# Ledger of designs, part 23: VHH binders against F-box protein At3g56470

Target 1, 367 residues: F-box protein At3g56470, of Arabidopsis thaliana (Mouse-ear cress) (q9lxz3)
Amino acid sequence: MVTRRRSKKKKKTKRKKQSSKEKEKYQTFINLPCDLLQLVISRLPLKDNIRASAVCKTWHEACVSLRVIHTSPWLIYFSKTDDSYELYDPSMQKNCNLHFPELSGFRVCYSKDGWLLMYNPNSYQLLFFNPFTRDCVPMPTLWMAYDQRMAFSCAPTSTSCLLFTVTSVTWNYITIKTYFANAKEWKTSVFKNRLQRNFNTFEQIVFSNGVFYCLTNTGCLALFDPSLNYWNVLPGRPPKRPGSNGCFMTEHQGEIFLIYMYRHMNPTVLKLDLTSFEWAERKTLGGLTIYASALSSESRAEQQKQSGIWNCLCLSVFHGFKRTCIYYKVDEESEVCFKWKKQNPYENIWIMPPLNLIDLPLFDHRI
Below, E stands for the ipSAE of ESMFold2; O stands for the ipSAE of OpenDDE; V2 stands for 0.75 times the mean of E and O plus 0.25 times the DockQ between their complexes.

## First folded at step 10 (VHH)

Design w1 (from u4 with S102W F106S; framework vhh_7z1x_3; at its last look DockQ between E and O 0.05; V2 from the best seeds 0.00; counts 0 for: pae E 14.4 > 2, grease 24.8 > 24.2, placed apart)
Fold by ESMFold2, look of step 10:
Structure w1 (fold): chain B 367 residues (1-367), chain A 124 residues (1-124)
Amino acid sequence: as target 1 above (367 residues)
Amino acid sequence: QVQLVETGGGLVQPGGSLRLSCTASGFTFSSYDMNWVRQAPGKGLEWLSDISGSSDYIYYADSVKGRFTISRDNAKNTLYLQMNSLQPDDTAVYFCARVDLWGSYSEAPTFDIWGQGTQVTVSS
């Protein structure tokens, strides 16, 4: 029995002894003190958290609050040979092997807001794909070079969704292509090249506060403001020690973070000061967890410490002869997620799942 | 001082068995995947087996699957290779290796720490 009354246990013993005992029992379980309720709910896997949220308003509010804290991005590994895809949930340490025949021939370009941007290099087709709902949103074709990156600003279901790519860089010019959801064609914009002469390509693109930030392979940071049709190369370079063998960039609540990887030392985590455009090394993530992959990265902030994946870098790398996840804590040596993949995928990407996984067709109900 | 030391090599008859040990020091052993690799006389390195830090995942090269068993004891900081049904072409120097946790997303895995190797000779 569900009750809407929030009450303290008092003087209920005189009415129908058996019925009073049962109502008191149910009300006692429902009216747990907030701290105890949070402890109980924090021990639940996401699936059971969703089920518990249907008990009453108090449980719903507690479950939703803790659900945000415990929800983590998933890593998707793409097969080279078939339409099978492996999803890994680090919070549950579970794998799920799925089939997406609609993505045959496609490679992943970018991930944001629960959507993948997919590209077929043989047909030049672009496609938004939601792996959790299987919704597809086709986009106009575009030829892309092998080392060309593409990003988007928000979910393709929004009229504000904007796709962005740099199509060419010449001595004198840089060419940008954009696509708004209500357009029929790609828009081309040409700007004077303001990059250093030894620039090769853009490696990382993030969208933050209405602006695309683009990091080159030489460490130059450029921005494109689509509302102003404005392109500029920002001053300075992030401090990068010799021997870096990888970098990642992510955005969280308007803040831009850059991670440089090194073979024989801890990674460097840098934050961009948006007023001075200087990079400052961070010795802690301040409760932020970064899930990094080469094409795009996810992040989340947590209010409560847990022994699992919080306040760390979660990286997809080769480990032995397989892909796996490595967790790096900023105040300790690296910790590994002792998972391994038998696939030899050509790429992977992080994506944030929806909060209600039980209603999705790909969810495993065994738990 | 990060170090790996192999022991247990020696001479064995065809069809025989040996158990190799690799003792680790100077790092958190349980955080690293460990591998066995061998080098036969006049040949290149041959990867044999991989075991994850928690032993949840184990992988073998086809050439040794079913004959060799990798294991580890994290309390003793020790990696093992049980080798059964040894043949003359298993004659090699056997190395344990620590998998580098950091690598390029497009590169093959690398090993950042190696042992000195232990000789295994299979001879009638």
Scores: ipSAE 0.000, ipTM 0.213, lowest interface PAE 14.4, mean pLDDT 73
Fold by OpenDDE, look of step 10:
Structure w1 (fold): chain B 367 residues (1-367), chain A 124 residues (1-124)
Amino acid sequence: as target 1 above (367 residues)
Amino acid sequence: QVQLVETGGGLVQPGGSLRLSCTASGFTFSSYDMNWVRQAPGKGLEWLSDISGSSDYIYYADSVKGRFTISRDNAKNTLYLQMNSLQPDDTAVYFCARVDLWGSYSEAPTFDIWGQGTQVTVSS
C-alpha cells in the first residue's frame, strides 16, 4: 500500500505590494498658471512684490512685469538755491530730499526711462543723470537757447539711445542736431523750413517707434526720422480752443496724445491718427494716466485702480509753499477748470523710479 | 488797488552796481512769483529774472546771469534786483512784473501786473 505523499505545492501567493506611491502632488505654488500668478502678484504691495520676485524665475518675471505696470512716476522739483532735489511720490504721498552738488548750475531738459537730461548753460555741458543711482553719462558740449527743447529716445545705457534737438529755425532752413550713443560728435542736418512764417518754437517733443514728433507753439507737428534723415511738417493742426494755458504731449505704446489746458474749461485730449496724421478729440484717456510736465510727460496704463489715480491727468502744482499733485479725472469732468499756479516750465519734471526702490538708500526702509 | 512801484534806478558808471526795489501792494505778495523785465531804447521787452513766492526757485536770463541777483522780502512786500558789473548795454527801463497766477506751463511766465518802471543808465 504505497502511500502516495501528495506534495502540497504551496502556491506562493506573490502579494503584489501595490506600493501606492501616492505621488503627493505637492501643488507647489510654483506651478500656478501665469494668469493666476499675475492676478495674485497684482494684489501685492510693492514690498511684497519684491519679496515674491525672489521665489523663483517664473515669479521674478511675473513680479517685474507687474512692477512696471504699477510703478507710478515721481515728481522731481529742482531747488535753485542749494542744489537740492525734492522727489515726490504721489501714490504714497512721500517726499525725499536729495542733494546733487555735481549738478550745480545745471537745468533739466528732458526725462525718460528714469534718466534726466541735464544742461549747464555756463559750460554748455550736457549729461544724462540718474537721480536714483547718481550715474552720469556725459555728452559732447552743445550751446542751447533757454527755451530750446531737447529729447532722447531711450535710456543712455542703451546703444540705441539718440538725442534730438532743433538748434535753429530760420526763414529758409531748420537745423537739427542728433547724437547717437558713443558718438564723438553731434550730427547736423539742415532741412528746408516748411513751417508757417509765424515765430514757431518747438514746445513739445516725443519719441515713438523710431521717429521724433515735434510740436510747435502754433500747433504744427513735424516728424523727424533719424534712420532716414528725413524731416516732414504735417499740414494738419490739432483743434485748439482759444485761451489755452498750456499743452502736454506724450507717447504711450506707439500712440501720441496731446492735452490742451485751459483756465476756465476742461482739458481737451487729442490723439494722433498715425495713418492720416490728423488729431482727433478724445473724451477719455482710455484707462491711461498721464503725468504731465512742460518738458516731458509720462504715461501709464494702470491695471489697478490705485487710490483714484486711474484714467487721470496728473499735474504738478504749488499750493502755497507746499508742492502737490493735482489729479484730474478726464472721464468724470469733475472740475470745470484746472486750479494750478503758473510755474516756470523748468522747475519740475516727472521721472520714472527704478523697479527696485527698496534697494535705494534714498528711501527710508519704512516704505 | 494792486500796484507795483519800482525804485532805485539812476545813473551809474560802467562796472558799477545798483540795487533796484519793487514794492507791492494790494495783493498777497508771497503768493506770487515775481519777475524783472527791462526795455532798452528802441528794443523790445527782455526778461531778466524770475523768483518764486517762497524764493525756492530762481531763474536768470543768460544776459544777466552771474551779474544780477534777484531776491525778495515777503514781510516787506518787496522785490529786489542787485545789479553788479553794469555795462552800457544794460541801459534800460527796468520793470517789476507779477506772474499771472493762472498761466501756461509751456512758456516763460506771463505777467498781469506791471510797475511803471525805473530808468537805469550806464554811462561813462
Scores: ipSAE 0.013, ipTM 0.256, lowest interface PAE 8.5, mean pLDDT 81
ESMFold2 (binder alone), look of step 10: mean pLDDT 85; pTM 0.847

Design w2 (from u4 with G103W F106T; framework vhh_7z1x_3; at its last look DockQ between E and O 0.01; V2 from the best seeds 0.00; counts 0 for: pae O 13.0 > 2, placed apart)
Fold by ESMFold2, look of step 10:
Structure w2 (fold): chain B 367 residues (1-367), chain A 124 residues (1-124)
Amino acid sequence: as target 1 above (367 residues)
Amino acid sequence: QVQLVETGGGLVQPGGSLRLSCTASGFTFSSYDMNWVRQAPGKGLEWLSDISGSSDYIYYADSVKGRFTISRDNAKNTLYLQMNSLQPDDTAVYFCARVDLSWSYTEAPTFDIWGQGTQVTVSS
């Protein structure tokens, strides 16, 4: 049901001049000035915002505008016990459960631009899945080792979408497999392993400016340029203080950020200098909000304090023995925790919803 | 020999209090986070509380928050659990445990050293 503020009608003196406060009080919700309409709409949960957008053209424009302004990344969790997934909007503290039985047996490998790359290790099937639209884009099969990381460059609706995976098959070689949209098969390239022998796995992969950046568990950064079929291990290591127990890496508009987590220290944020390939610690995010999880990182430039969560790291992590989704303001060195659920927060994935939500069946779990 | 030894368990009436102690030896006590965990008869392990090496970070399970207080004395290599307002469902074997330094933020904490436990019985 649409929530509306009841207009209070006063009839004292018909010929008396009225104040601007009284004019605002007696206006109907349909003909509200833009500022008042925006106030009403900003208080609606998503489902009511969608219903309100169907009222008229003016309401549609206001609802979409406020939806875009207040839209933040959502958390998604795939249940371990059935074929359901949960979507959670932390800005509105609203969730829904959906079922998608054709994803039975699939796991998430990577997320970017509102899409998930899904893999079934029993059938070797790959597909892209958009949890908001339920669109699927199948990909050629691929056998993957259990510890092999995969990523993609952009939404699969783009002709430039490139799938990428990297593994250290032997101590001497790095194997890269790529799949470019509409190719007939996977392309395999093998390169001499120039990483130090003390690494065990690749922890993070991001795509930026046409290049995949791959971070090892030891802090070595390598790149793969698919246009040149070129692999190289970059100089320098991010300054990692003792006691770090994990990291996140993200890209925003060509800039690469690395977040190191510590059990009893605040996270550190590092930015890569793309000229020298040296890392520098950031003491401020400059209005950028970073949403990080193990399989993806999202970013959002917010220069207004409308959402209640801005200019911070939003992390889906354990914090001590509490399972939280937390945010941390870097320039204040302050922490705020909000609890979403008891599930393992590592398995929660930040994903950006589409900017236009009008036609999406977000709260109907029987689609 | 690295070891943890719990003491202070016993029989208590409902509403009573007990203070458990855990004495550490064979390692640098102040470098490790320490925990209390309990196991009720026929039940699995239940995590209760965590305290950092410096005591600056303390966490409690919801089931004991406000009733139990964890503390440590690094000069005496001793971990404590003050238990107030005990009820029959607090009956369990109580263990102290050392948090594994290889712990990852992407996984629940694990414990590499356990004590033998001390029995707490709340009769009703």
Scores: ipSAE 0.000, ipTM 0.329, lowest interface PAE 10.8, mean pLDDT 74
Fold by OpenDDE, look of step 10:
Structure w2 (fold): chain B 367 residues (1-367), chain A 124 residues (1-124)
Amino acid sequence: as target 1 above (367 residues)
Amino acid sequence: QVQLVETGGGLVQPGGSLRLSCTASGFTFSSYDMNWVRQAPGKGLEWLSDISGSSDYIYYADSVKGRFTISRDNAKNTLYLQMNSLQPDDTAVYFCARVDLSWSYTEAPTFDIWGQGTQVTVSS
């Protein structure tokens, strides 16, 4: 009885070592945290920013959001001889010539949010003009004095756009006119003149947080609240040194800055305290670049030092056929603007370009 | 010759009304802002009212606001002052004056042409 020992062949179940190919999640740049993406994009020149915006939706959004930071105001020069306009980008040192026959006889009054306020003293026509799109928004006619200042609150494409001007200053009364977007007529308001006995002309007007701030040539600051139809003259005066040859007022994110220019000394920078309504001298622009012109001034917080134009006052200078800018670094007290002279306020103005400059027929696609 | 001539002054009882006129000649009347000013006996000049060339701006002193009305007829080259509710303290010589075109917003209005004035007496 030969007991056949059935050798139980232990089937060695070869445990297939599933090599967990750790899918090295190639962290594609597409999956960068938003903060890091923004940081990277913030370091890109505009050309590369535009390229980057074509990568994906997330990159596009990030690029567009940062383009606002990289775009600097452009200078528009108005030719006296023809209906030509010269655009100058100080960051790129590029010029573009534009021709607007539709603006024949018009002068510039103000600039904000990429729009020009244009006035024809012969026809009393007033219109908004976008030099980049050539869009026009007409307004009711208004007679304006030569030196009368006007401002608007935002782009005319907004229903909240409001125009403001002081039409008359008499011994006893101030007359203000406002125009709301899509209104049929100007609204007229009359207030008691509380300005000091020396009749003052308004030289600078800015809009901030629903209020028009109006600076007189004597340094009086007046406020107009359209919503309340309220007018007030503030008692405080900005400290002004003797020999000032001009000033610029600008608004940035609710803050109001005033710059006094001097022929033989460095500019002074003042900031308005919105609580006390007093002016305090500042030794720094706090990272702001102010693009100053007589009628309106633009301000930008520059995140990138790329162009060398940061934390400075930028002034237009026209010498013959040369269009240049003078930069004064407030923090370094460098490049004294001793050579600055008050220019014809109607010959040039700063304007914010659109974010998508590449789409503008104005620029040779060779950028 | 550039001239302003006031008329319409006289004696009036308290509470009464009077209308003054000022006729302009020798210049384009509509191009100028016009004013009424008065001088009471022993007092300085007191500004009363201003009206722009196109009548789009009208202003009054507080002392006469609500009682006096300034107007103009450019076709007749005439400035008017309607005075109501007259009081004894309104007794004065009333002048019309033309604003100097050289006046700037930085200065108080200056007048380059004056009338001879018209006497207004308010008495019981």
Scores: ipSAE 0.000, ipTM 0.247, lowest interface PAE 13.0, mean pLDDT 81
ESMFold2 (binder alone), look of step 10: mean pLDDT 84; pTM 0.839

Design w3 (from u4 with L101Y G103L S104T Y105S F106W; framework vhh_7z1x_3; at its last look DockQ between E and O 0.07; V2 from the best seeds 0.00; counts 0 for: pae E 13.3 > 2, placed apart)
Fold by OpenDDE, look of step 10:
Structure w3 (fold): chain B 367 residues (1-367), chain A 124 residues (1-124)
Amino acid sequence: as target 1 above (367 residues)
Amino acid sequence: QVQLVETGGGLVQPGGSLRLSCTASGFTFSSYDMNWVRQAPGKGLEWLSDISGSSDYIYYADSVKGRFTISRDNAKNTLYLQMNSLQPDDTAVYFCARVDYSLTSWEAPTFDIWGQGTQVTVSS
């Protein structure tokens, strides 16, 4: 009786250790939310922006969108004799002559976002003009006094574009007119005059965060909120030294700057405290370059010291037949040789060039 | 002493012409922009025209455009206003005024010096 010992072959079930290779999802910077990516890219110098644009398509798009080639503003000189306009790029030190017969008889009123506000005192026509594209946006006619200042909030291509002007200042009342994009008519608002009894003219107007800031020749600052149809005069006055021969007001990212010019002393830079509405003198522009003109001023935060034009006040100067710019470095207290003796406020204005100047037919590829 | 003196005013018939002159003294005339302003009886001041020191910039009010011509002779320290096709509503005292951009902030041109004015009467 041969007891056949059935050798129970223990089937070693090889438990396949599924090595869960946790694919460490290398959170590649490629998957950054667009807002965060833009924020990061916005902090990159141009050189690094260019490098970053080579990383991937998403980064490329973000970099290009943010490559605000901070094109420095251009200076436009207006010739009344031949309807010619001279454009000067201070960064490249290049001049371009343009001819706009359609603007015959027009004078400049304001500039912002690459657009000119143009007024014809003979026909009372008002229009937006883009000197780079030659686009025109007409507005309803308006009679304007010679010294009347006007401003607009943004490019007329935006539906949010708003024009603003003070049409009358009487002893008792201030009359304001506003024009919204695509409106048929000017809106007129009348407010009680709270300005000091001196013949106050508005010299500088800037728009910031939904509000028009209006500076009088006496240093009073008034605010107009179009959304609220609200007018207020602030009690504070900017500190002004005797002998000022001009001022420029500009807005940058919600901040308001005022520059007083003097014939025999260096300019004074003031910044408005938006909480207290008081003016404080600044010894520095904080990295800003201000391109100042009588009717409007542009400001740029230049990240790159490329052209040596950074943290300075840039002014137009006419020397004989040569149109140039002078730069005052606020931090270095460099003497602004105020050769700035005699400029017609309507003679020139700063304008923001388009980002893609190369594509503009107006610029001979030789520039 | 800085002074402006207007001359050339008078009585003229409708459709007629007059030439006003303003002679400047006591300052470098060529360094200043000059203006013509008028005041009609019972009305406020009306700006008419300005001309830059070098005459490279000239502006006119709509009311006078095409009829009036501003000019200057810096060698003679004289500002001119040629007025053609005069109308009864052009009746006013006409003033020359200077703008000193060296003193004035890039602000609205303020007239710092005025002449005494010259009367222009347009009547049949």
Scores: ipSAE 0.000, ipTM 0.251, lowest interface PAE 10.6, mean pLDDT 82
Fold by ESMFold2, look of step 10:
Structure w3 (fold): chain B 367 residues (1-367), chain A 124 residues (1-124)
Amino acid sequence: as target 1 above (367 residues)
Amino acid sequence: QVQLVETGGGLVQPGGSLRLSCTASGFTFSSYDMNWVRQAPGKGLEWLSDISGSSDYIYYADSVKGRFTISRDNAKNTLYLQMNSLQPDDTAVYFCARVDYSLTSWEAPTFDIWGQGTQVTVSS
């Protein structure tokens, strides 16, 4: 028997008849088996999925299950001269524009676990910012060079969060700074420079299985194990076709992937063998979708092709003077799958949104 | 003035050898990865080889691997390509090119400085 509390409070003869028809309609949908309900709900955009989840327990379970399958990383575009932000969900092809005046003067360094690491080059302030909750977590100041990269291991709400950067590279030495959450100061460590090359700047940093993997501008891979305070340069060098105009590195479930970008050819995807430390070209992604941007990248294994974005590279590039997302299948060529034309100096970064978006300030238009 | 100048091209018989030179000026040569690229008549550009600034990383296209050898002399600011076992299909204009180190530059060319090229003709 269905609850009648809601309809009982406001009854008329005509209203009772209308309320009875509406209740009967709701009963039809509520009584569907969960797997059939999931088939119907799978065609809803995320916003409508969240709204549908408030209908009853059966709908809630079906909607939440499908959110995980349909949720993709979002691309954030942000102004270098303004506090405006544009969030884009490529799976739903929807965007929104937001303002975060608390980030005025900051640039983005890294993203992970729904958090941005932000740096103000004038005040030397570091902070974590969650664009979905607007939570800020300040960090101790640190001077950083313009091209210096910084990464972190996990959300700053975790007591195990660790920040990592390489502050200097000389002919003989590499200096690393780390900051463990709840520490009073930055820790400095100095190691021999086993790289022995000019222009050894670190362009890509990922954290995986307790260690930071660092890729130089010339393709040399190093690792830092903070638990052992151990630094070493790994053997091997990834095969690189000439004409590369960009490089990305990402991690997925302990596996390290490297993507070389080319202006006029398909990207090449390489996977690191964690035993031999040799790179092997991948002819397919095996169901993995990689969302790559210059400062950090996200990845997602998908069960099936739900939104047309599956088993491909989603690249956030400035193509010419236009902001574009380009989708490539690794074993097939494509030029531009979709784009929105906008000239801008905006930096961008991928970030993974939380599953429960209805309760967040981002989606509460009264806040 | 940043400049690359190729020399050493010419006419050779099939199976012959030729050594190309590329002299660099106006930049710190040892700091840049350098490449050889060729263009056959009526065809597009074909990448051949890449050498790192300190010569510790070297790559070849499959079409020339085993026959061509890239090298550099940083004291002389000169890049070399030793070409052996030349075939008529190797007839092309050969260019040296400087690698652009902007790994995050989505619009910057991978090669930002090119030479004028030197003609290599393989014919009986």
Scores: ipSAE 0.000, ipTM 0.146, lowest interface PAE 13.3, mean pLDDT 72
ESMFold2 (binder alone), look of step 10: mean pLDDT 84; pTM 0.840

